# Designs tried in a protein design chat: VH-VL binders against DNA polymerase type-X family protein pol4 (pol4). Part 19

Target 1, 98 residues: DNA polymerase type-X family protein pol4 (pol4), of Schizosaccharomyces pombe (q09693r1to98)
Amino acid sequence: MKILASSTNYVLHNRLSNSQYEDARSKIVNFGGEFTNDAAKADYIFVNYSQINRVRRELRTIGTPLETCVSCKLIVKIDWLNEPKESLTPGNPYVIWH
Below, E stands for the ipSAE of ESMFold2; O stands for the ipSAE of ESMFold2 at other seeds; V2 stands for 0.75 times the mean of E and O plus 0.25 times the DockQ between their complexes.

## First folded at step 19 (VH-VL; framework fv_patritumab)

Design ac4 (from ab1 with light chain S33A; at its last read DockQ between E and O 0.98; V2 from the best seeds 0.85)
Fold by ESMFold2, fold request of step 21:
Structure ac4 (fold): chain C 98 residues (1-98), chain A 118 residues (1-118), chain B 113 residues (1-113)
Amino acid sequence: as target 1 above (98 residues)
Amino acid sequence: QVQLQQWGAGLLKPSETLSLTCAVYGGSFSNYYWSWIRQPPGKGLEWIGEIDHSGATNYNPSLKSRVTISVETSKNQFSLKLSSVTAADTAVYYCARLDYTWDYFDYWGRGTLVTVSS
Amino acid sequence: DIEMTQSPDSLAVSLGERATINCRSSQSVLYSADNKNYLAWYQQNPGQPPKLLIYWASTRESGVPDRFSGSGSGTDFTLTISSLQAEDVAVYYCQQYYTTPLTFGQGTKVEIK
């Protein structure tokens, strides 16, 4: 079972080049995850931010404030996709919100 | 105490590229987000975009096709380039620091007037 | 984008009198999750860059005189200068930081009558 199997994933495009964005999507597929273009439906939201408040700002900007993201389990720094080991947990150092 | 010093050419012709640099003294460069903000003469303020030490940027959609903000972390500097300028780009340009956590600006450069001839 | 509209565009106030500046946002900047208004005020004295006065709608930045106060919630905000001093001649701006792009009001010029 792949590390992102049975997960629905959103990638916040802010602070990513188009190349970086597509690379992140490719890694998610390689790890067994599915995409959504609707942050409100994602299990995991991948971001290029280290501070949750700026992620909250951008989720408000796109009309899906974090409080409407009822499926979301974790918000994760995008760099986790370079070094996955086991399923994501709240204690993982790349997790900025759970 | 934190100081932002800015410089660059103040007089441009249409179609040229605006280029400004901001140097940061007396504080952490790597812990903060940095912005450019402009003010046309007699008008209000317009946020251009933000950058951190990694070089990752977030731009105002109204300008993103013409703007590049860059960092030189080894010099504690960040810069603004705005391509294909017109008279509408005449403004005082400020560099500024975002608060550590929130998106208001606690330190500002003195500003640089950039005039684009008509 | 959240538009910020200030009123009046300018006002003239006698020394020692109260100055009142209004700021209205096109949508609420009150975040329900933390019950905070994402609203700041700046002062720009002639020939100088803007200076932060107030954040969270009503919290004074350190070193800002007590005569400056902010109030309001949601979409309607007020900056009050309780007793105008000569050094308070400036343009005042509100700014929202609820969403990006970060946006400012058009400014209110305060003059001595």
Scores: ipSAE 0.820, ipTM 0.926, lowest interface PAE 0.7, mean pLDDT 93
Fold by ESMFold2 at other seeds, fold request of step 21:
Structure ac4 (fold): chain C 98 residues (1-98), chain A 118 residues (1-118), chain B 113 residues (1-113)
Amino acid sequence: as target 1 above (98 residues)
Amino acid sequence: QVQLQQWGAGLLKPSETLSLTCAVYGGSFSNYYWSWIRQPPGKGLEWIGEIDHSGATNYNPSLKSRVTISVETSKNQFSLKLSSVTAADTAVYYCARLDYTWDYFDYWGRGTLVTVSS
Amino acid sequence: DIEMTQSPDSLAVSLGERATINCRSSQSVLYSADNKNYLAWYQQNPGQPPKLLIYWASTRESGVPDRFSGSGSGTDFTLTISSLQAEDVAVYYCQQYYTTPLTFGQGTKVEIK
């Protein structure tokens, strides 16, 4: 079972080039995850931010404030996708919100 | 005491590229997000975008197609390039620091007037 | 984009009198999750860059005189200068930081009458 199996995943485009964004999408699929263009449906939201307040700002900007993301379990720093050695749990160092 | 010093060419012709640099003194460069903000003569302020020491950027969608903000972390500097300028780009350009946590600006450069002539 | 509209555009006030500046946002900048208003005020004296006065709608930045106060919530905010001084001649801007792009009001010029 792949590390993102049975998950729905969103990538926040802020602070990513188009190629970085597409690379993140590809990694999600390669790890067995489903990609969504709707943050409100995602189990995991991948971001290039270290501070949750700025993620909250951008989720408000796109019309899906975090409070409407009822499926969301974790918000994760995008770098986790580069070498996902540890499972995504609230204690994972790449997790900035749970 | 934090100081932001900015420089660059102040007079451009239409279609040229605006290029400004901001150097940060007396404070941490790597712990903050840095922005460019412009003010057309007699008008309000427009946020252009933000960058941090990693070089990752977030731009105002209205300018995104023409804007590049870059960082030179070893020199504690960041820069603005705005391509294909017109008279509408005439403004005072400020570099500024975002608060450590929140998205208001606690330190500003003195500004650089950039005039686009015809 | 959240549009910020200030009123009046210009205000003339006698020394020692009260100056009141209004700012209205096109959408609420009150975030329900933390119950905070994402609103700042800046002062720009002639020939100077803007200077932060107030954040969270009502919190004074360090070194800002007590005569400056902010109030309001949601979409309607007020900056008050309780007793105008000569050095308070400036343009004042509100700024929202609820969403990006970060946006500013068009400014309110305060002059001595």
Scores: ipSAE 0.815, ipTM 0.926, lowest interface PAE 0.7, mean pLDDT 93
ESMFold2, look of step 19: ipSAE 0.817; ipTM 0.924
ESMFold2 (binder alone), look of step 19: mean pLDDT 91; pTM 0.932
ESMFold2 at other seeds, look of step 19: ipSAE 0.797; ipTM 0.922
ESMFold2, fold request of step 21: ipSAE 0.811, 0.802; ipTM 0.927, 0.914
ESMFold2 (binder alone), fold request of step 21: mean pLDDT 91, 92, 92; pTM 0.926, 0.932, 0.932
ESMFold2 at other seeds, fold request of step 21: ipSAE 0.811, 0.811; ipTM 0.924, 0.925
ESMFold2, last read: ipSAE 0.794, 0.780, 0.807; ipTM 0.909, 0.916, 0.927
ESMFold2 (binder alone), last read: mean pLDDT 92, 91, 91; pTM 0.930, 0.929, 0.929
ESMFold2 at other seeds, last read: ipSAE 0.812, 0.810, 0.812; ipTM 0.926, 0.924, 0.926

Design ac5 (from ab1 with light chain T100V; at its last look DockQ between E and O 0.95; V2 from the best seeds 0.77)
Fold by ESMFold2, look of step 19:
Structure ac5 (fold): chain C 98 residues (1-98), chain A 118 residues (1-118), chain B 113 residues (1-113)
Amino acid sequence: as target 1 above (98 residues)
Amino acid sequence: QVQLQQWGAGLLKPSETLSLTCAVYGGSFSNYYWSWIRQPPGKGLEWIGEIDHSGATNYNPSLKSRVTISVETSKNQFSLKLSSVTAADTAVYYCARLDYTWDYFDYWGRGTLVTVSS
Amino acid sequence: DIEMTQSPDSLAVSLGERATINCRSSQSVLYSSDNKNYLAWYQQNPGQPPKLLIYWASTRESGVPDRFSGSGSGTDFTLTISSLQAEDVAVYYCQQYYTVPLTFGQGTKVEIK
C-alpha cells in the first residue's frame, strides 16, 4: 500500500545532512509520493524540527512563508518516514502543524 | 541558575582549526537549542549556527563550508570547530542558549578571545 | 539576509538624562501571522557578554529595570533609557529573529557625558 499516494511533498533541508535529505526523498518516492522543490506547492512538509515556530522561521527565510502554501495540509517530523505505520492525519504524533 | 562555561585555545596560526567547547550547568541541556556567536574586536555580533541535543545543526550560510558544531549530550557540552582560519576570524567567541521557544538568546557564556596571528 | 543598522554609533548622555538608540532593519520583521515584531535588544557592559533586555520589540526580560523600554514596528525600532545610570554604560545591540541568519546591529556605545 502506498501511504503517500496522490501527495506532493517537500523536505526542509535545514538540520539534515545531504545523506539524510536524499534518504528522505527516496522514501517519499518509494511510498508513492511526488516530490517538489517548492514548499508553497506541497501537501506535506517534512522537517527536522519539533517546534513549529522554527519551521515558520525557515519558511520565511526561503521566501515561502507558511501562509503562502495554500495546499499544505500537514507539517510532519521527518522521522515518520522511517516506519510509517499510521497514515498522516492531524492526530498523528509526528504532525506538528495542521 | 543556568551557567555556560567555555574553553579552548586562544591563539592560532593561519590555516589551523579553531576548537572551542561549552559546558552547560544548572539547567536542562536537552530542551534547548545552543548557539555559537562571535564578535571581532570593536565590532558587532555574528551568529555562527545552532545545534540541539540530537546533534542536528543549522549554520550561517556565510560560514557553512568551514563550520562544524557538535554535541556531547552525556556531558551537557557542545563545541565549535572552524577550519582554515585567517586573521579575519580573530574574535571573542560566545556560546549562548536560545529561548525555549523563540530565537533570541537568554544566557551567554563569558566569551573566549581567539586570536589568529598574521 | 536582513541587515540591521543602528544609529548613532555612539552617544554621550548625562546621568539621569534620556538615551535614545535607533535600529533599522532592511526588511520588515513584523510577521503578519501573529502580528509580532521579531526584534530583541541586548546590553553588553565592558568586559561582559551581552545580556538580553527586550524581546518582541517592547517586552522587558525579567529583572530588567523599568527605565529600559523598546518601541517601534516593521523596520524602525527604538531603545530608550529614560534616566541613565552609571551601570548603563555599555554597548547596545538590536537583533532580528525573523529569518536566518540571525543578525545583529553593529552596536551603539552609550557613555556618560
Scores: ipSAE 0.700, ipTM 0.903, lowest interface PAE 1.3, mean pLDDT 92
Fold by ESMFold2 at other seeds, look of step 19:
Parts: C-alpha cells; structure tokens; sequence
Structure ac5 (fold): chain C 98 residues (1-98), chain A 118 residues (1-118), chain B 113 residues (1-113)
C-alpha cells in the first residue's frame, strides 16, 4: 500500500512554476494517489502557502471555496511531497488546516 | 516603524523593460507578502502582483505575460520588471505590504512615476 | 475578476457636512464561511500614497478619526465622512480582497464646496 493510496488529491497551482506543479502531480501518482482538477472533490489539497486565509482566497478565486469541498480532510504544504516521512494526520507539521 | 523605499528609471521608450526596486526597512521581511500596484495619471489603482521571501509569486492575469516580480531576501528587497512597455504603462508605481493575515495594504512606498514616451 | 465601481466620481461638500461615497462590486464579497465582507477603503491625499482607513467594510484602522465610517454588505458599500474637515480633501478608493486579482474602485474625489 502506498502512502497516498485511496486518496484523491488536488494541487493548488498558485505560487508554483509549471515544472513545480508537474513535479507535485508526479509525486502524488508515485505515492499511489489519484489526482483531481476539481478542488471540491479532493481529500487532500496541496499548497505553496503557510497561511490558510491565503489558500481560502485562492480557492474562492477558482470558484471552489473550501466550504464546497465535502470530502476535504487536510490542506497540506506542498513540501510534504518531497519528504513524506509520516502519514498525513491533523498533527503532521505540514498540515495547515483540518 | 516599517518603511518602503523605492527607486528605478522614470523615463522609458516603447518596447523597453520597466525595472523598479523596493527596499524594506524597520520590519520583518520574511513574514509578509509584498506587492506592486500602479496608478496611471489621474486614474485608479491596479494591483500588479505579490511575492513572498521565498520568491513565490502571484500575478494579475491581465499583466502576467509581461510581469516578473523577484526578491533579494538577503537585502530585504523586491523588484518589478514589466516588459514591452507602451504609453499605456505610464503610471505611478507603488510597492506595498499586505497585512500579515489579510489582503489589504497597510504600508506603501512613496511611488515612482514611470513615463513611457509615445 | 471582481470589478469595483464607485459613485460619484467627484463630490463637493461644505466644511462640516456629510460626505457619502458608494462602492459596488460586480460579485458579492461577503464570505459565507465567516460572514465577513472583504472590503477595504483607502484615502489618498494629493501627492501621497494611499492610506488604509477601513477594512472588513466597517472596521476603522487604528488612528483613523471617528468621523470615518463604513457600512454595507455583499455588493453595496458606503464610506461616510460625518463632518468633513479640510484635511479630508482626497481621493477615496474601495478595494476588494475576496478574490485575485485584488481590485480597486476608480476613486471618488472629495473637495470642499
């Protein structure tokens, strides 16, 4: 079982270069996760922000306010994908919202 | 007391690249987002984009193809480049700080008039 | 993009009288999650950069005189100067921070009549 098995994952493109974005997508797939282009359907949302309010702003901008994501469990700093040492839980240092 | 000091060339010809720098004094550079905003003479304000200390940027889609904002974190400075300027880019350009949490602007530079000859 | 439209474009008011400036957004800036209006007001005195007056539509920034007040919700907002002073001659801007790009109204110039 891979670390992101059975998860649906969204990457917020803001503040990522195209190469950083594609790298994050590749890592999600390599870790066994499914990728979605619809933030409202994600279990996890990966972001290049440290402050939740800026993430909320960007989700409003793309028309999928965080409150429309019934399935969303965690919003996670993108850098977790570089060194996924611990499973994603609300206590994980990379989690900025649960 | 936070101060934003800005400088750069004030007169350009069409097709040149606008280049401005803003230095931040008397406050935390790394904890805030930094923006460029412009104001054509006698007109309103247009947000250009934002950057943080890591160099990650977010641009106004209307300008994205011509804009580069960059940071020199060791100097507490950030800069604006706007390529392929025309007379429509004539404006006073401001650097500004976003509030720590929210997206309104609490400190502004004094502005730099950039004129693009017709 | 959320477009911000102010009215009037200019306003002449007698010293000590009320000035009223309207701002309309093309989409609601009220966030249902926190029930807050993501709307700020700025004052720009001649030759100066803008200065923050009000955020959350109605909260005065520290050091802003009590004569400045903001009201409204959703798409319609008002800045009121209850008793105009000479130093209040300026251009006033509303700004939404609900979505990117951050956008400003075109400004309302306030003058002494």
Amino acid sequence: as target 1 above (98 residues)
Amino acid sequence: QVQLQQWGAGLLKPSETLSLTCAVYGGSFSNYYWSWIRQPPGKGLEWIGEIDHSGATNYNPSLKSRVTISVETSKNQFSLKLSSVTAADTAVYYCARLDYTWDYFDYWGRGTLVTVSS
Amino acid sequence: DIEMTQSPDSLAVSLGERATINCRSSQSVLYSSDNKNYLAWYQQNPGQPPKLLIYWASTRESGVPDRFSGSGSGTDFTLTISSLQAEDVAVYYCQQYYTVPLTFGQGTKVEIK
Scores: ipSAE 0.717, ipTM 0.904, lowest interface PAE 1.2, mean pLDDT 92
ESMFold2 (binder alone), look of step 19: mean pLDDT 91; pTM 0.931

Design ac6 (from ab1 with heavy chain S54A; at its last look DockQ between E and O 0.95; V2 from the best seeds 0.78)
Fold by ESMFold2 at other seeds, look of step 19:
Structure ac6 (fold): chain C 98 residues (1-98), chain A 118 residues (1-118), chain B 113 residues (1-113)
Amino acid sequence: as target 1 above (98 residues)
Amino acid sequence: QVQLQQWGAGLLKPSETLSLTCAVYGGSFSNYYWSWIRQPPGKGLEWIGEIDHAGATNYNPSLKSRVTISVETSKNQFSLKLSSVTAADTAVYYCARLDYTWDYFDYWGRGTLVTVSS
Amino acid sequence: DIEMTQSPDSLAVSLGERATINCRSSQSVLYSSDNKNYLAWYQQNPGQPPKLLIYWASTRESGVPDRFSGSGSGTDFTLTISSLQAEDVAVYYCQQYYTTPLTFGQGTKVEIK
């Protein structure tokens, strides 16, 4: 039940409706993770992008370029939250950066 | 080679909704992001937003409250709707393809002049 | 937003002479992680859509004549046409892709003197 236990998590809002964004936040909490509004403090960043360069662009846009996220371990495609069958490791198919 | 063909109504009254469609020929639709960009007469270019084949959108915040970009993936088409138009929305509207990886535009439609009457 | 400012607004150059167009961004578009300048240049002939000329500030797009070159870094960039030809009469735009919204300069019109 606690597949995100001990993690701090950020959701990049780009390419999500407001309802999709709120749904992702709720799933993170239900899976035992903490939510943060500060990408620089997150262990995991969930995104609706398949290409890391566009995620980097949006992180620059919000003033928290990836280089400033000292805690970040993985950037993950948001659909993982719908099907969290495999734990989050660098080899997970939903991970686009580690 | 890749071609973008666009169409839609060119003359609108204030408060109407602008509606344009872009069809993609000769290339992959699903591997790229697609954008609308507009150019008011005698002025520079303004990025409106982007969409992928799955319908996920990212909009210019200046227009987000009035803009909807959508896709019809089975037809390799994407569309722009801009609600509550005013004379300030008079412009040539272009559809364009983002480069596969980076955020510059490698193919453009011919443009559609949309005039909003006073 | 990153504002892009071009100078001059218009430029008249004799055939075969050099044309120089400047572009300045309100903040740096040089990304420290990859040391690349996220800047592109476009040519727009009258009645035509823009055409990509340069990306990464200095890399020419395939099929673009070598008389077009780009230079600069950070906030200050230049497009140079080393020997102006008749088909180069156009408006030229710079564009940053460092952040969203993607933004363009106001354009520089190049004409034959």
Scores: ipSAE 0.703, ipTM 0.904, lowest interface PAE 1.2, mean pLDDT 92
Fold by ESMFold2, look of step 19:
Structure ac6 (fold): chain C 98 residues (1-98), chain A 118 residues (1-118), chain B 113 residues (1-113)
Amino acid sequence: as target 1 above (98 residues)
Amino acid sequence: QVQLQQWGAGLLKPSETLSLTCAVYGGSFSNYYWSWIRQPPGKGLEWIGEIDHAGATNYNPSLKSRVTISVETSKNQFSLKLSSVTAADTAVYYCARLDYTWDYFDYWGRGTLVTVSS
Amino acid sequence: DIEMTQSPDSLAVSLGERATINCRSSQSVLYSSDNKNYLAWYQQNPGQPPKLLIYWASTRESGVPDRFSGSGSGTDFTLTISSLQAEDVAVYYCQQYYTTPLTFGQGTKVEIK
């Protein structure tokens, strides 16, 4: 089973170049995940932020406050996609919200 | 405690590129986000954008096509470039630090007046 | 974008009297998740950069005199100077940090009458 199998995934574009964004999307697919353009539908949200408050700010900015994402399980630092050695669980060092 | 020192050219012609630098003293550079904010004469403040120590940026959409913020982490410095300036870009430009956690500004540079003439 | 509108644009107040500055946002800056108002106030004395006075609408920054207080919620906010001092002659700005771009009011100039 691929590490992102059966998951729906969103990448917050803020603080990513277009090439970094596309690289993240490609890695998600390679790990068996499905991609969504709608943060409110995601199981996992990948971000280039260390602090949840700034992620919440940008989710408010795009009209999908974190509270509207009823399926969201984890918000994860984007760098996890480079080193997916550990499964995504609330205790994972890259997880900033669960 | 923390001090932001800024410099750059104050007089530009239309179509030139504005270039300013801010150096950070007396505090952590890598733990904070850094911003440029401008104030046209007699008017309010406009946020230009922010950068972290790794060079990741978030820009005001109104300026995004013309703005570049860069960082020189080894010098604890960050810079602003604004291309294709016009008279509308005449302003005092401030560098500032975002609070450690929240998006208000706790330390400001003294400001640099940039005048665009013909 | 969240537009911030201050009123009045300027006001003149006698020394020792109360000054009241209003700030209105085009959208609520009260976040339901934490029940906080994402609103700050700044003072800009003549020839100086802005200085943080108030955050979370009503919390004074360290070192700010007790005569400065903030109030309001949602879309309507007030900065009050209970007893105006000569050093309080400045332009005052509100700022929202609910969304990006971060936006400021146009400023309110406070002068001695």
Scores: ipSAE 0.733, ipTM 0.907, lowest interface PAE 1.0, mean pLDDT 92
ESMFold2 (binder alone), look of step 19: mean pLDDT 92; pTM 0.938

## First folded at step 20 (VH-VL; framework fv_patritumab)

Design ad1 (from ab1 with heavy chain S54T, light chain S33P; at its last look DockQ between E and O 0.97; V2 from the best seeds 0.84)
Fold by ESMFold2 at other seeds, look of step 20:
Structure ad1 (fold): chain C 98 residues (1-98), chain A 118 residues (1-118), chain B 113 residues (1-113)
Amino acid sequence: as target 1 above (98 residues)
Amino acid sequence: QVQLQQWGAGLLKPSETLSLTCAVYGGSFSNYYWSWIRQPPGKGLEWIGEIDHTGATNYNPSLKSRVTISVETSKNQFSLKLSSVTAADTAVYYCARLDYTWDYFDYWGRGTLVTVSS
Amino acid sequence: DIEMTQSPDSLAVSLGERATINCRSSQSVLYSPDNKNYLAWYQQNPGQPPKLLIYWASTRESGVPDRFSGSGSGTDFTLTISSLQAEDVAVYYCQQYYTTPLTFGQGTKVEIK
């Protein structure tokens, strides 16, 4: 089973070029994940931030504060999609919130 | 202590591109986000956008189509370009540092008046 | 966008008297999970850039005199200068950092009466 199988995934567009955003979406699909345009329904949120508070700010901006995402398990630095050699767990160095 | 020094052309004609540079002294460049903020004469402040040392940017949607913020990390510098200027872009332009974690501004440059003539 | 509206646009206050500046946001800037108001105040003396005075609505930045205080929550905030000094003649701005774009009030000019 692929590494993102059975997961619903959101990519926060902030600090990504359109090309970087599309690359991230393509990788999610290739790894077996489902993509969502609604952050509140995601299991994983991929971000180009290292500080959770700035992610929280942007989730408030789009109207889906982190607290509304009851499904969210992890917020993950986007670069994990380039090097997915370790499964996503709370201890993964790319995880900034769990 | 941290100091921000800014420079660039202060007089432009309509349709030209505004270009400003800010150099950061006396602090960490890579640990902070850096912003441009403008103030039309006698008016309030407008946030333009932010950038970090990797070059990743976040822009005010009202200006996003015309704005480019860039970084030269090896020089501890970041720059603003605003294309297709009009008289409405006449303002004092400030560079500023965001707090380490939060989005208020703890250090500011002295400002550069940019005037767009007719 | 969260709109920030200050009142009054200008006020004149006698030396040593209290100056009160109001700031209202179009949307609450109180974030319930951390119970913090994402609101800052700046002072801009003539010919100078803004200077940070207050963050979290009520926390003074280092080096800011204790005559400056901030209060309020949610959508209504106040900056108070308890005993106005000559050097306090400036324009004061509130700023929200709850969402992007980061937005500022239109400013309140404080003058000596």
Scores: ipSAE 0.803, ipTM 0.923, lowest interface PAE 0.7, mean pLDDT 93
Fold by ESMFold2, look of step 20:
Structure ad1 (fold): chain C 98 residues (1-98), chain A 118 residues (1-118), chain B 113 residues (1-113)
Amino acid sequence: as target 1 above (98 residues)
Amino acid sequence: QVQLQQWGAGLLKPSETLSLTCAVYGGSFSNYYWSWIRQPPGKGLEWIGEIDHTGATNYNPSLKSRVTISVETSKNQFSLKLSSVTAADTAVYYCARLDYTWDYFDYWGRGTLVTVSS
Amino acid sequence: DIEMTQSPDSLAVSLGERATINCRSSQSVLYSPDNKNYLAWYQQNPGQPPKLLIYWASTRESGVPDRFSGSGSGTDFTLTISSLQAEDVAVYYCQQYYTTPLTFGQGTKVEIK
């Protein structure tokens, strides 16, 4: 099965150009994941941040603070989509929150 | 020990593009986010946006359509362009460093007064 | 956007006396999961850039004199200068970092009476 099969995925647009955002969205679909426009419904949130506190800031900004996402399992640095060598687990080096 | 040195043209005509540069000395460039903040004469402060060494930006939505912040990492410099200026853009412009983790500003440049006259 | 409103706009205080500045946010800047108030205070002396005084509402930045203290929570915050010195003549700004855009109060000018 594809590496993102059965997952619902959100991409935080901050610090991404429109072309980078669309590229990330395409990769999620190509890897078998579903895309959502609602961070609160996501299993995985992909971000161009290395520090969780700035991700938390932006989730507050869009009205979906991290604690409201009941299904969220991992927040992942977006570069994982460029090199998805290993499955997303809490120990994955691209994971910044779990 | 960290110093931010800024420069650029201080006098513009309406419709021109504001262009300022900030050079960072005495500290890590690549580990921090860098911002532009402006202050109209006798008024408060407005955050313009932030950038890191990779060139990734996050802008104040109120200015986003006219603002470009860019970086020259090899020179430890970042720049501000603001297009289509009017008298409302007259301000002292500061470059500043965000704290390593939190979003307050621990070091500031001296400021550059930009006056838009016709 | 979170609006930050300071009061008073201007304050005259005798040398050695207490100065009190209020800052009110349009939304709470207290983040319940970490129980921290995402609020900073800055001092801007005449002709100078702002200087960080306080973060997390009450934590003094290194090198800031003990006469500066911050208090409050949620939407109401206070900066206190317990014994005003000549070098404390400045405009003081609060700033929230709970959400973006990062926003500042309009400033409070402190003068010697």
Scores: ipSAE 0.797, ipTM 0.922, lowest interface PAE 0.8, mean pLDDT 93
ESMFold2 (binder alone), look of step 20: mean pLDDT 92; pTM 0.932

